# Designs tried in a protein design chat: VHH binders against Flagellar brake protein YcgR (ycgR). Part 10

Target 1, 263 residues: Flagellar brake protein YcgR (ycgR), of Thauera aminoaromatica (c4kar8)
Amino acid sequence: MAELSTPSPASPAPLDGGRGDELEKFTLRGARQILQLLQDLITHRGLITAHTGGGHSFMTAVLKVDEERGRVVLDPSPDPQANRRALAAPRLTCVTQLDGIRIQFPLVGLGEGQDKGRPALFAPLPAEMLRLQRREFYRLQVPLAHELSCLLKAEDLARKPVEVSARVIDIGAGGVAVVVPTGAAEFVIGGTLPACRLALPDGEPIELDLEVRNLNRQTQRNGTEQLRVGLRFAALPRAADTRIQRYIFKTERALNAKARGGL
Key: E = the ipSAE of ESMFold2; O = the ipSAE of OpenDDE; V2 = 0.75 times the mean of E and O plus 0.25 times the DockQ between their complexes.

## First folded at step 23 (VHH; framework vhh_7pa5_2)

Design w1 (from p1 with T28R A33S; at its last look DockQ between E and O 0.18; V2 from the best seeds 0.00; counts 0 for: pae E 5.5 > 2, grease 24.4 > 24.2, placed apart)
Fold by ESMFold2, look of step 23:
Structure w1 (fold): chain B 263 residues (1-263), chain A 120 residues (1-120)
Amino acid sequence: as target 1 above (263 residues)
Amino acid sequence: QVQLVESGGGMVQPGGSLRLSCAASGFRFDYYSMSWVRRAPGKGPEWVSTISGSGGSTYYADSVKGRFTISRDNAKNTLYLQMNSLKPEDTALYYCAKDFGYSTWEFDYWGQGTQVTVSS
């Protein structure tokens, strides 16, 4: 007998709102570019998650763009409660991907009505769309066998310098996540860790400055507590960026070869 | 390079059954949650079911709970949807979709879909 679980799995989260300045360089504001991306979503039958706030979302798609009225037309949800939340929300945050390119855009002023006799949701065209190449949001889960580590130059509670060797669990173009034993150092969200060293397999460690973005306490199987620390690269030299991207590309390609039945 | 190919759709009478398959290639299949999504004529997309990379967790929309069963065979890189007690409301184009692995319903790839039609 199979166990049939209900509820729906969690919907994909929008990018963190506190990253607005960092995302500005990926934000499209040209009317022509916005219309083109919306048309691409229509053409490719894009599957969009629309977030209504409070952890609620629904799936939708762009039916059309009404250029004459400056509106985008969306499918309503089959769930009436989702539609009520959408109409009550001060904004929708729409998230999707096309061929691995992440697209995120806000809609405000959502209303209901009909399009050619069918129920539909309407909103003014978005004033901006976020368009991220895979490298700008992708995080490679680091294979344990690679033993990637990062030497953190941090401080203890008494503001004394400490060095902490941390295992890297994921890596992307913008940063890493690491794990350290709880209490190994004091970390402050927004704090900077200068002159840390990231050890990649293909050469000398990379010296870089890191900014603490998030902290999550975790308990391991044996009851030992550890801290997951999300770290952003503050300013990454081109050579270091190239090495990180090469590592990600080679590792992902090697993992994909095994998935396709490499010998 | 990522490829998802659905099959197993067709026409059936109400109360009938179908089994959909999705052949996956070009990525580490067992790392990613996989989903079925459907689009009925004249309606928006509707999430149907999701299964974790290991197969240990399954989730269903209320409209299909108890009638549909999602499964995967990680040795064959294949996703399945067993659909029983089919209703006319299940008529739709069914897609398999690869979760990015960042969160559920953030799909980076999906197939062309296979048509399921339930009518007398």
Scores: ipSAE 0.186, ipTM 0.657, lowest interface PAE 5.5, mean pLDDT 82
Fold by OpenDDE, look of step 23:
Structure w1 (fold): chain B 263 residues (1-263), chain A 120 residues (1-120)
Amino acid sequence: as target 1 above (263 residues)
Amino acid sequence: QVQLVESGGGMVQPGGSLRLSCAASGFRFDYYSMSWVRRAPGKGPEWVSTISGSGGSTYYADSVKGRFTISRDNAKNTLYLQMNSLKPEDTALYYCAKDFGYSTWEFDYWGQGTQVTVSS
């Protein structure tokens, strides 16, 4: 009985700073705005993924905003180890959604205590909160005329290594969605596919590790079943990231030009 | 507008069973993985189970494996959680959550939750 390891929530790639100027437009720094957003999260019973670094994360929620003390109160993890990691971390990166808008904010100075006799985590109010509209998580739909492929290293039902050539249907900074024939391989959410190869038009394939994040089986109109696999870039070298970003920008520009009646 | 409405919660004795339902609307239900997440008092949210859009793949937390069964009816836009052999530690508010699309445990929508209480 293969112990299906609980899918470790892969840390979403921090929206790191390369688009620093653009991110500023979506960064809230006002105390009132921050407080309001945190209150909204409480009201909405927001599910928050807190990243502690090193690929570790836990789910939490905002329990309370203490304006007088300038702190936020969070639910502790049911996993004591996760709490230890959180407390040891110099910074938590919290990620959540509200009405389809991705929210990201850092917490520093995490401590443990009790709120109304219950265990809780405490942190000073975040200095900033990032609100990204869905458009900011734009996944480029890969044009059919310029197909991208990804060679997946996976396993079959017998756990035999197999290589599957998958068509990339969309690509973003954080990962790819691919389609594979049903039965080509076995995928497990949270599973890692090591040493896969993403083919870009600008050069040699990029070798990278992929984490399975989503699985959707789709039946086509013709009755053929396909498996859509959402894959996260587990460990993307900087050079690879740059190439992927370049491809996305270039392709978007081309598509926009075409849409405007250009060549 | 996306809506998720949980139902089926209640009070049950240890060893009992409950079936939770989640009615989904406002999006193409079969295109998204759906999850159950629970939150017990004094504890952070805990992932319980996930089912793929087609229903072909299911995943469970170790704590519920063998006892809980996630399923879905895409024709009815409904997600289910069959809970058997319930334990006091299963007491929690259970949320239906819509997968954002690329990451497990990243949800863009969730319901108000349904309370499950397991007590003697």
Scores: ipSAE 0.656, ipTM 0.864, lowest interface PAE 0.8, mean pLDDT 86
ESMFold2 (binder alone), look of step 23: mean pLDDT 82; pTM 0.834

Design w2 (from a2 with S30D S59Y T100L I103W Y109W; at its last look DockQ between E and O 0.03; V2 from the best seeds 0.00; counts 0 for: pae E 17.8 > 2, placed apart)
Fold by ESMFold2, look of step 23:
Structure w2 (fold): chain B 263 residues (1-263), chain A 124 residues (1-124)
Amino acid sequence: as target 1 above (263 residues)
Amino acid sequence: QVQLVESGGGMVQPGGSLRLSCAASGFTFDSYAMSWVRRAPGKGPEWVSTISGSGGSTYYADSVKGRFTISRDNAKNTLYLQMNSLKPEDTALYYCAKDLYEWYSGSTWEFDYWGQGTQVTVSS
């Protein structure tokens, strides 16, 4: 049953579905691989965040896999409303991390049941599971004080070359997200921006080719429209990759040390 | 290239019905939530309804609950909006919109593509 809901203010943090093509190569679809990964989660008592949509989620764990019936059995939430939302949701997006590996999988057709006389949730085994190394899922939110920028070599509406200095808002192993003023240039999904320059704090800017993967229009509080541009690195030299990973690692460690020292 | 083409709009009397269609191409249709959004004269976009990629969950704005029904036919790559008991306040340009996500997020109305829209005019 689909229940009416008022939209919530925020979505929980599953991996972005708009990266579907890039994620396919990390998707496990073999039944034996899926069963083994679910069993590993049971053995290590993996803690799972289950997203129901509408900014709602709850904590759960896999209790067992019933291979003969083709089912996975989950802990119910102690919150009855969370269980009700889970049972009403068309899809439960489960997210966890095990030994530096991000695991994400959908469950469809969730139902209530009993396991050894106790309430439990069950669903058919997932048809797919994402299994990624940290490098493939981690995106550093760039501290504003770092003022990371990327000089984009693009074209305007008249197909004339323009250079746009774009602020980098996140960075990962495979690309960056930037923001630019609306109308600063024309971007085409799938288009390539050659010889762009990414400015990192410790060294000369990196020359790199970028591929436009997504575009999102945004209106800021002051009414200014900006465009969020998702960009993939398209032929990244090893030296450049090393510098990017070093930046991410050092910045993450600094942020984590600051958070721990504040406790 | 993603394309969304709306049709089925027109002029109707108050209390009448219309069925809007949105033909989708250029992407895997059943992998994304789909929405209807409308723009009344002199106003910005207003969210109307959303359906999950599978079609298993539907959501409606309070102003249309009980009168409008969203549906999809994933075999035909087509989104529908059945509009009954139409009111003059429903007069608007209706757009089909594609979500970034396979599931309905509930917290964001960010859509990456919209169609051209189909005009619905309810006299009086």
Scores: ipSAE 0.000, ipTM 0.093, lowest interface PAE 17.8, mean pLDDT 78
Fold by OpenDDE, look of step 23:
Structure w2 (fold): chain B 263 residues (1-263), chain A 124 residues (1-124)
Amino acid sequence: as target 1 above (263 residues)
Amino acid sequence: QVQLVESGGGMVQPGGSLRLSCAASGFTFDSYAMSWVRRAPGKGPEWVSTISGSGGSTYYADSVKGRFTISRDNAKNTLYLQMNSLKPEDTALYYCAKDLYEWYSGSTWEFDYWGQGTQVTVSS
């Protein structure tokens, strides 16, 4: 009976998009704002993925915000092992979405206890919450019907040049996220992949340099491992930028039209 | 605006069956994987099942495997969960959730939209 090791949730990929400075614009540090956002999560019954590190995560929800004690109350996992990992973790990275906006916040000092006679997890209120609102961080999720591929020029573990055809899972003005088979190449955060080729439907592939910004190993539910790579456009010619923007616009329009019952 | 509305919940005896439905609107339904998540009293959310955008791939939690069947009708923008051989442990609020991607099969349960849920109670 192969213990289907709950695939270790890849550490939430750092929000690939913005230079550290840009992320500050989307970081809430105000106590009132944080409280409000947590209340909103309660109101909307927010499904939260809490990452405990080591590729492990569990689903939780905010049950209550205790302003007087400066604590947030979370649902425990139905998995006792997940709870043990959570309590042992020095930090939880919580990820959720509200109205299509990604929300990320850290929790430290997690403890267990009882809330109204029910098991619960307790943590101090987060010091900060990241809320991505702006278009600049917008990533179009690429539908399979509009599949994009990116040929990555990378190196293997032996530093031998390899070309990896990667599926683009999301695209924005600043970069792409791709999935590659684990072990297909070695990627280093901050490293540059030169002369890669992004294939768009409207013509010849775009040659561009890509900077590795994020690496996320994901174990699929079927046990297969994939590597998600967040890539920034290191140098994007204007013409290429225009093509990418056009693609995004057209695709969004098509998706929206379909959603409205048109096609 | 994206909307997900669950229905079909109710009270059943152990061993009984229920079929849940989720009506989806406000997005290209067939372009996204859809999931069922449940939340029992005093417990956090638990992933139940996922189906790919095309419906070609399905995934189940071990706790429901062989008893539950996820399906979708993309023409009707509707997600289904057939639940057979129900157990008291299946008592929960069941949510329909939109995955981020059409083939989102990651171990990270990230959803961008979910419904208000439909209550399933299994009790003798």
Scores: ipSAE 0.812, ipTM 0.931, lowest interface PAE 0.6, mean pLDDT 86
ESMFold2 (binder alone), look of step 23: mean pLDDT 83; pTM 0.833

## First folded at step 24 (VHH; framework vhh_7pa5_2)

Design x1 (from f1 with T50Y S59Y; at its last read DockQ between E and O 0.27; V2 from the best seeds 0.00; counts 0 for: pae E 5.1 > 2, framework grips)
Fold by ESMFold2, fold request of step 35:
Structure x1 (fold): chain B 263 residues (1-263), chain A 120 residues (1-120)
Amino acid sequence: as target 1 above (263 residues)
Amino acid sequence: QVQLVESGGGMVQPGGSLRLSCAASGFTFDYYAMSWVRRAPGKGPEWVSYISGSGGSTYYADSVKGRFTISRDNAKNTLYLQMNSLKPEDTALYYCAKDLGYSTWEFDYWGQGTQVTVSS
């Protein structure tokens, strides 16, 4: 069998929605709310990225909700390997956006079957759905020309100090996401990286402590492996916060000005 | 208001060609990668092709490699898909999608789609 040349399997890592998490106030748990939101995804033909773990994902959509059986029905992938990974995964994390609202929900107990004679994937209705307005999850996608970087003071497998210069791919009020080559350091979710340095275009790098919130191994479209690391700002000084917010604001304004000037 | 409007679909015989267009407005087009996604009758969405904001990087699903060519005209805010050697399996509703990712399949907006039907 020939080796497949596939696009990168991963979106940005799903948001951490664990119990006691700051995201709990945006988590829907009412059956009526969940059913309505799933129906909205059906009505608007929402494109969903379903994460299966290990850096793998596939595109899907909600085909229907079977209220009587308490199940959601998903379209299978045209890629049989993606379907096999989904069925083997202990959990799917589904991510989408609808009119600028980020929606994330877990599915467990995924099975395959037929819906009206056509292949389909089935799961119990999710017990929870995360629903965020853009202001609640806003992350500026850093323009490549800005070349933002963050020097991470991390550890290798043997807990020896290592410094990694990581490219910043997005930045928000609460943290950054960076990419590093797979194996550049060992990162542990919940671990802290003290005295890292965030390089913004204006002025000296900001020294700050970072907490690892999520990790996602990604295969880029060119086949290169990298690690996406979601990092939370810990104990951010007011001056540092001000500089970060100014960068975000100025960059957003520049993007809007270019859109208006593109006559 | 982000808007994506596809056109250029139609009926063709197997082996024929079509060129799809996607007119984009309401965002800085050249800052974002774009993708084509298709949905065949009775099947889920399938990613077809990707092009970076500058147009410098392109990728294709294995099922369309060598037959389809994605391109963009950033001066006209327009995305294209040239489809050659069409097969019945290419019958689908084709959407353009604003790709959020740096190397991802996450989209925040997509169009209504244009129908491509390949039959004798």
Scores: ipSAE 0.269, ipTM 0.710, lowest interface PAE 3.8, mean pLDDT 82
Fold by OpenDDE, last read:
Structure x1 (fold): chain B 263 residues (1-263), chain A 120 residues (1-120)
Amino acid sequence: as target 1 above (263 residues)
Amino acid sequence: QVQLVESGGGMVQPGGSLRLSCAASGFTFDYYAMSWVRRAPGKGPEWVSYISGSGGSTYYADSVKGRFTISRDNAKNTLYLQMNSLKPEDTALYYCAKDLGYSTWEFDYWGQGTQVTVSS
């Protein structure tokens, strides 16, 4: 009897830390805007997933916004262990959706108490709230069979120009993640790679400039080390954007069809 | 526009049964996993059950395992929750929720809910 392992809750894909500058335009920092958005969550009975770290999360909702005290009131989990984790966490990452818009906000300084005689969680109002449309945060995991690649124009340790063919592992409207062999080139976060070429299945490669946003060393199962490079599209032409979006859509559709047993 | 409309709630005695339905529209129903979530008075939301887009995979909270059965009819764009052996602790507003699929218990749409009350 194969113990159906409860699918490990996929950790929310960390908002790729490298997208910091790009995410600023989607970040609300105004007190009034934040209050309004929290109120909207109350009005629409928003279901919130609160991440406590370590792959743990619980469901909650905003019960009240206390403007006078500068705090937000949340429903506690029916699971006492989840509440303990929440209170022990230095930071909660709250995620929800409203009308197709992804909303994410941090809560720091969580405490427990009573609201109108009922158990509740309290936190200071978030300093910022992120609002993202689907296209802005979605990343398609590229099927291995597609063999998408990106030719990177980079430099080696001696600052000599080198071209590196990198496999694309995920793609979104804002950029790509690629894997390169360790030592193939030197990458600097914030650096620009000009005149790179992204290969899509539907035509000629797209020439574009890429900005390095994050670097992660990964060890493969075979013990080989690879470098994962997060790249932002620095200036994506409209035609290229359209092609990328079309590829993503087509691929998602195909994957879903396969998952349904239709292929 | 995505719409989810729950129905089938009501009052039942302990040990009784109810069948909830959720009518979905505005999206390709079988492309998305669906969940039932409930919110009891004075408690936070609780995930109850999950079903994949194809219906091939189902999961249940420990609190309802063996008593509740989630199912779907993709031809009718309808989600179901068969609830047997109901307990007072099952009293809650039950929501049908569209799974986003990025992480556990992330939903992008949910209905207004249907009230289930279990009392003697």
Scores: ipSAE 0.628, ipTM 0.857, lowest interface PAE 0.8, mean pLDDT 87
ESMFold2, look of step 24: ipSAE 0.231; ipTM 0.690
ESMFold2 (binder alone), look of step 24: mean pLDDT 82; pTM 0.835
OpenDDE, look of step 24: ipSAE 0.152; ipTM 0.625
ESMFold2, fold request of step 35: ipSAE 0.217, 0.233; ipTM 0.685, 0.698
ESMFold2 (binder alone), fold request of step 35: mean pLDDT 83, 83, 83; pTM 0.836, 0.833, 0.836
OpenDDE, fold request of step 35: ipSAE 0.166, 0.008, 0.611; ipTM 0.635, 0.255, 0.851
ESMFold2, last read: ipSAE 0.179, 0.011, 0.189; ipTM 0.655, 0.361, 0.653
ESMFold2 (binder alone), last read: mean pLDDT 82, 83, 83; pTM 0.834, 0.836, 0.834
OpenDDE, last read: ipSAE 0.247, 0.154; ipTM 0.673, 0.610

Design x2 (from f1 with S59Y K98R T104V; at its last look DockQ between E and O 0.18; V2 from the best seeds 0.00; counts 0 for: pae O 5.5 > 2, framework grips, grease 26.1 > 24.2, placed apart)
Fold by ESMFold2, look of step 24:
Structure x2 (fold): chain B 263 residues (1-263), chain A 120 residues (1-120)
Amino acid sequence: as target 1 above (263 residues)
Amino acid sequence: QVQLVESGGGMVQPGGSLRLSCAASGFTFDYYAMSWVRRAPGKGPEWVSTISGSGGSTYYADSVKGRFTISRDNAKNTLYLQMNSLKPEDTALYYCARDLGYSVWEFDYWGQGTQVTVSS
């Protein structure tokens, strides 16, 4: 049993490239910024999970950056099979944390070699690196008892104005997901819904513009169809951001207390 | 400020034992799973063991299973690794690391490490 990809039941998955639109503002593409971030990983001895595909991964670290040749040098795995899998993979997706910030970057063209007489893995510098604080990728599942709702100002099939009161099912720093009955309104991915109202339990509704990011049909247990609508905050005033973050923190604290007390 | 400080390393003969400690501060300790990771000379990091926040679940790499025991004292905010039947291949710098709660492969904080050397 030489594979390290099964030391635990599951390995963490990289953030999906399908989130590319909402993650773009956290993507570093400047050569100097990328070099500095890689150097920070070296300085802080960052522990990196390198994903090779097919549910396989191994642990590694950045040994050095060769600025002149434009390449990064990584520790090989102590497991030879993990190294062979990494060298065969078309893409290595590296995930780590630095001071509570999630860092993710691709490496392509991985090769093996020597660095000052020691075995090492080599790749060209990544063309991009994601740098995310937890609040930027976390979504709180909203308890039903909180009855969070969002009044959407949308259009029906005939392009007539319609207001839809939608239940909020998850909420994060960058947006919400809501459910509406199928056919309640027409939504277009990329479309903007101006002057919507988000109702939180602790005050007046927040007025904000929302952008449609995804649409998914779902069928409830009773057979009725609903539409799940992923919505991004188009702009978020400081006060509104503070209220949303406070709601998330307070709710997480309450849920964690119940989970601890329930065992 | 999250801080993890390892101790208890040293030199031992093959077949010997050591107990490593990791003192944690700056966070609610029992809320997080904790792991031990080691780095042997000239090698990349290798996951060793993980324990859940409550201590109710433990996981081990095959290379150490049956010889190492992970434990925690949540009243003292301290993580332990009891290492028995040590082999020369266990020679490494050992780190404790805070898990994000879902994987032995995603850590957000770790210590400076404590050296374990197993040699005749």
Scores: ipSAE 0.197, ipTM 0.682, lowest interface PAE 5.2, mean pLDDT 82
Fold by OpenDDE, look of step 24:
Structure x2 (fold): chain B 263 residues (1-263), chain A 120 residues (1-120)
Amino acid sequence: as target 1 above (263 residues)
Amino acid sequence: QVQLVESGGGMVQPGGSLRLSCAASGFTFDYYAMSWVRRAPGKGPEWVSTISGSGGSTYYADSVKGRFTISRDNAKNTLYLQMNSLKPEDTALYYCARDLGYSVWEFDYWGQGTQVTVSS
């Protein structure tokens, strides 16, 4: 019975990569705005991933907003252990989406109780909610013809430095997903890969630091195993960001034009 | 834009079967693991099943193991959930979700859900 070690959900890294100033543009702090957004989540029956720290999370939903008491009511996990972790956590990081927009908000002061005779979790209303517009989290599917690659500076099983050329399968403002052969390197979620090189079609490779955010092993139909690695841009120079954005925009435009029968 | 659209829900008697479908668009489907999550009335969301991008690996919650089968057709960009031996406890809104591949609780997109009702 291989204990499927439930991979500890990586705490959603604070969207650290956006200049603090850019994140502010997407942060709702108005009470009315927060209430409206929470109500919209209720209306749309949005699922929420609640991160409790330590790589643990559970699925929940906003059941109602109690404006009189200034609190939000959440569905408890069917797992009592998850609820215990949630209650013990100093902060709950909630992640969801609405209409394709990623929403993130903290809850502090979680408690348990009953709502209309049913078990529920309660928290004070969030002080802020991050609503990230599509542009920041949009991941462009890289056309195969572009052959984007990323040279990863990683370690092998023996902790020997290795360089792995990885194909980029999607790219966004915040990071890339790549595929590597299984066994090419050892990746650790939360680990940093320094001084990697992202190759774009428009010029010299971009040197950047990458953080491993997710790992997905896939067995292909032919029996070949590949590893999909989700990577966040840990440190991206402004000039590099501009180049990446330009590439994304240009490529999207081209794809859309093609889809419309133009090119 | 990433879109997930669930279908195939309905009402069935205990012991019956249903097959759910999820049409995926806006991303390279076979590069992502996909999951089913359900939400029963008055209960929190529950993970049901996950399938790897290639379909080579499948995972199930204990509550559905042996009764449910997750599958995918990558050529059709479609995820499936075959549900057999349905029980009243399986009554829920079922969501298709794109899995990030790190944990069973981490996905970045999901659909609007399809209702499954098991009642005599």
Scores: ipSAE 0.024, ipTM 0.399, lowest interface PAE 5.5, mean pLDDT 83
ESMFold2 (binder alone), look of step 24: mean pLDDT 86; pTM 0.870

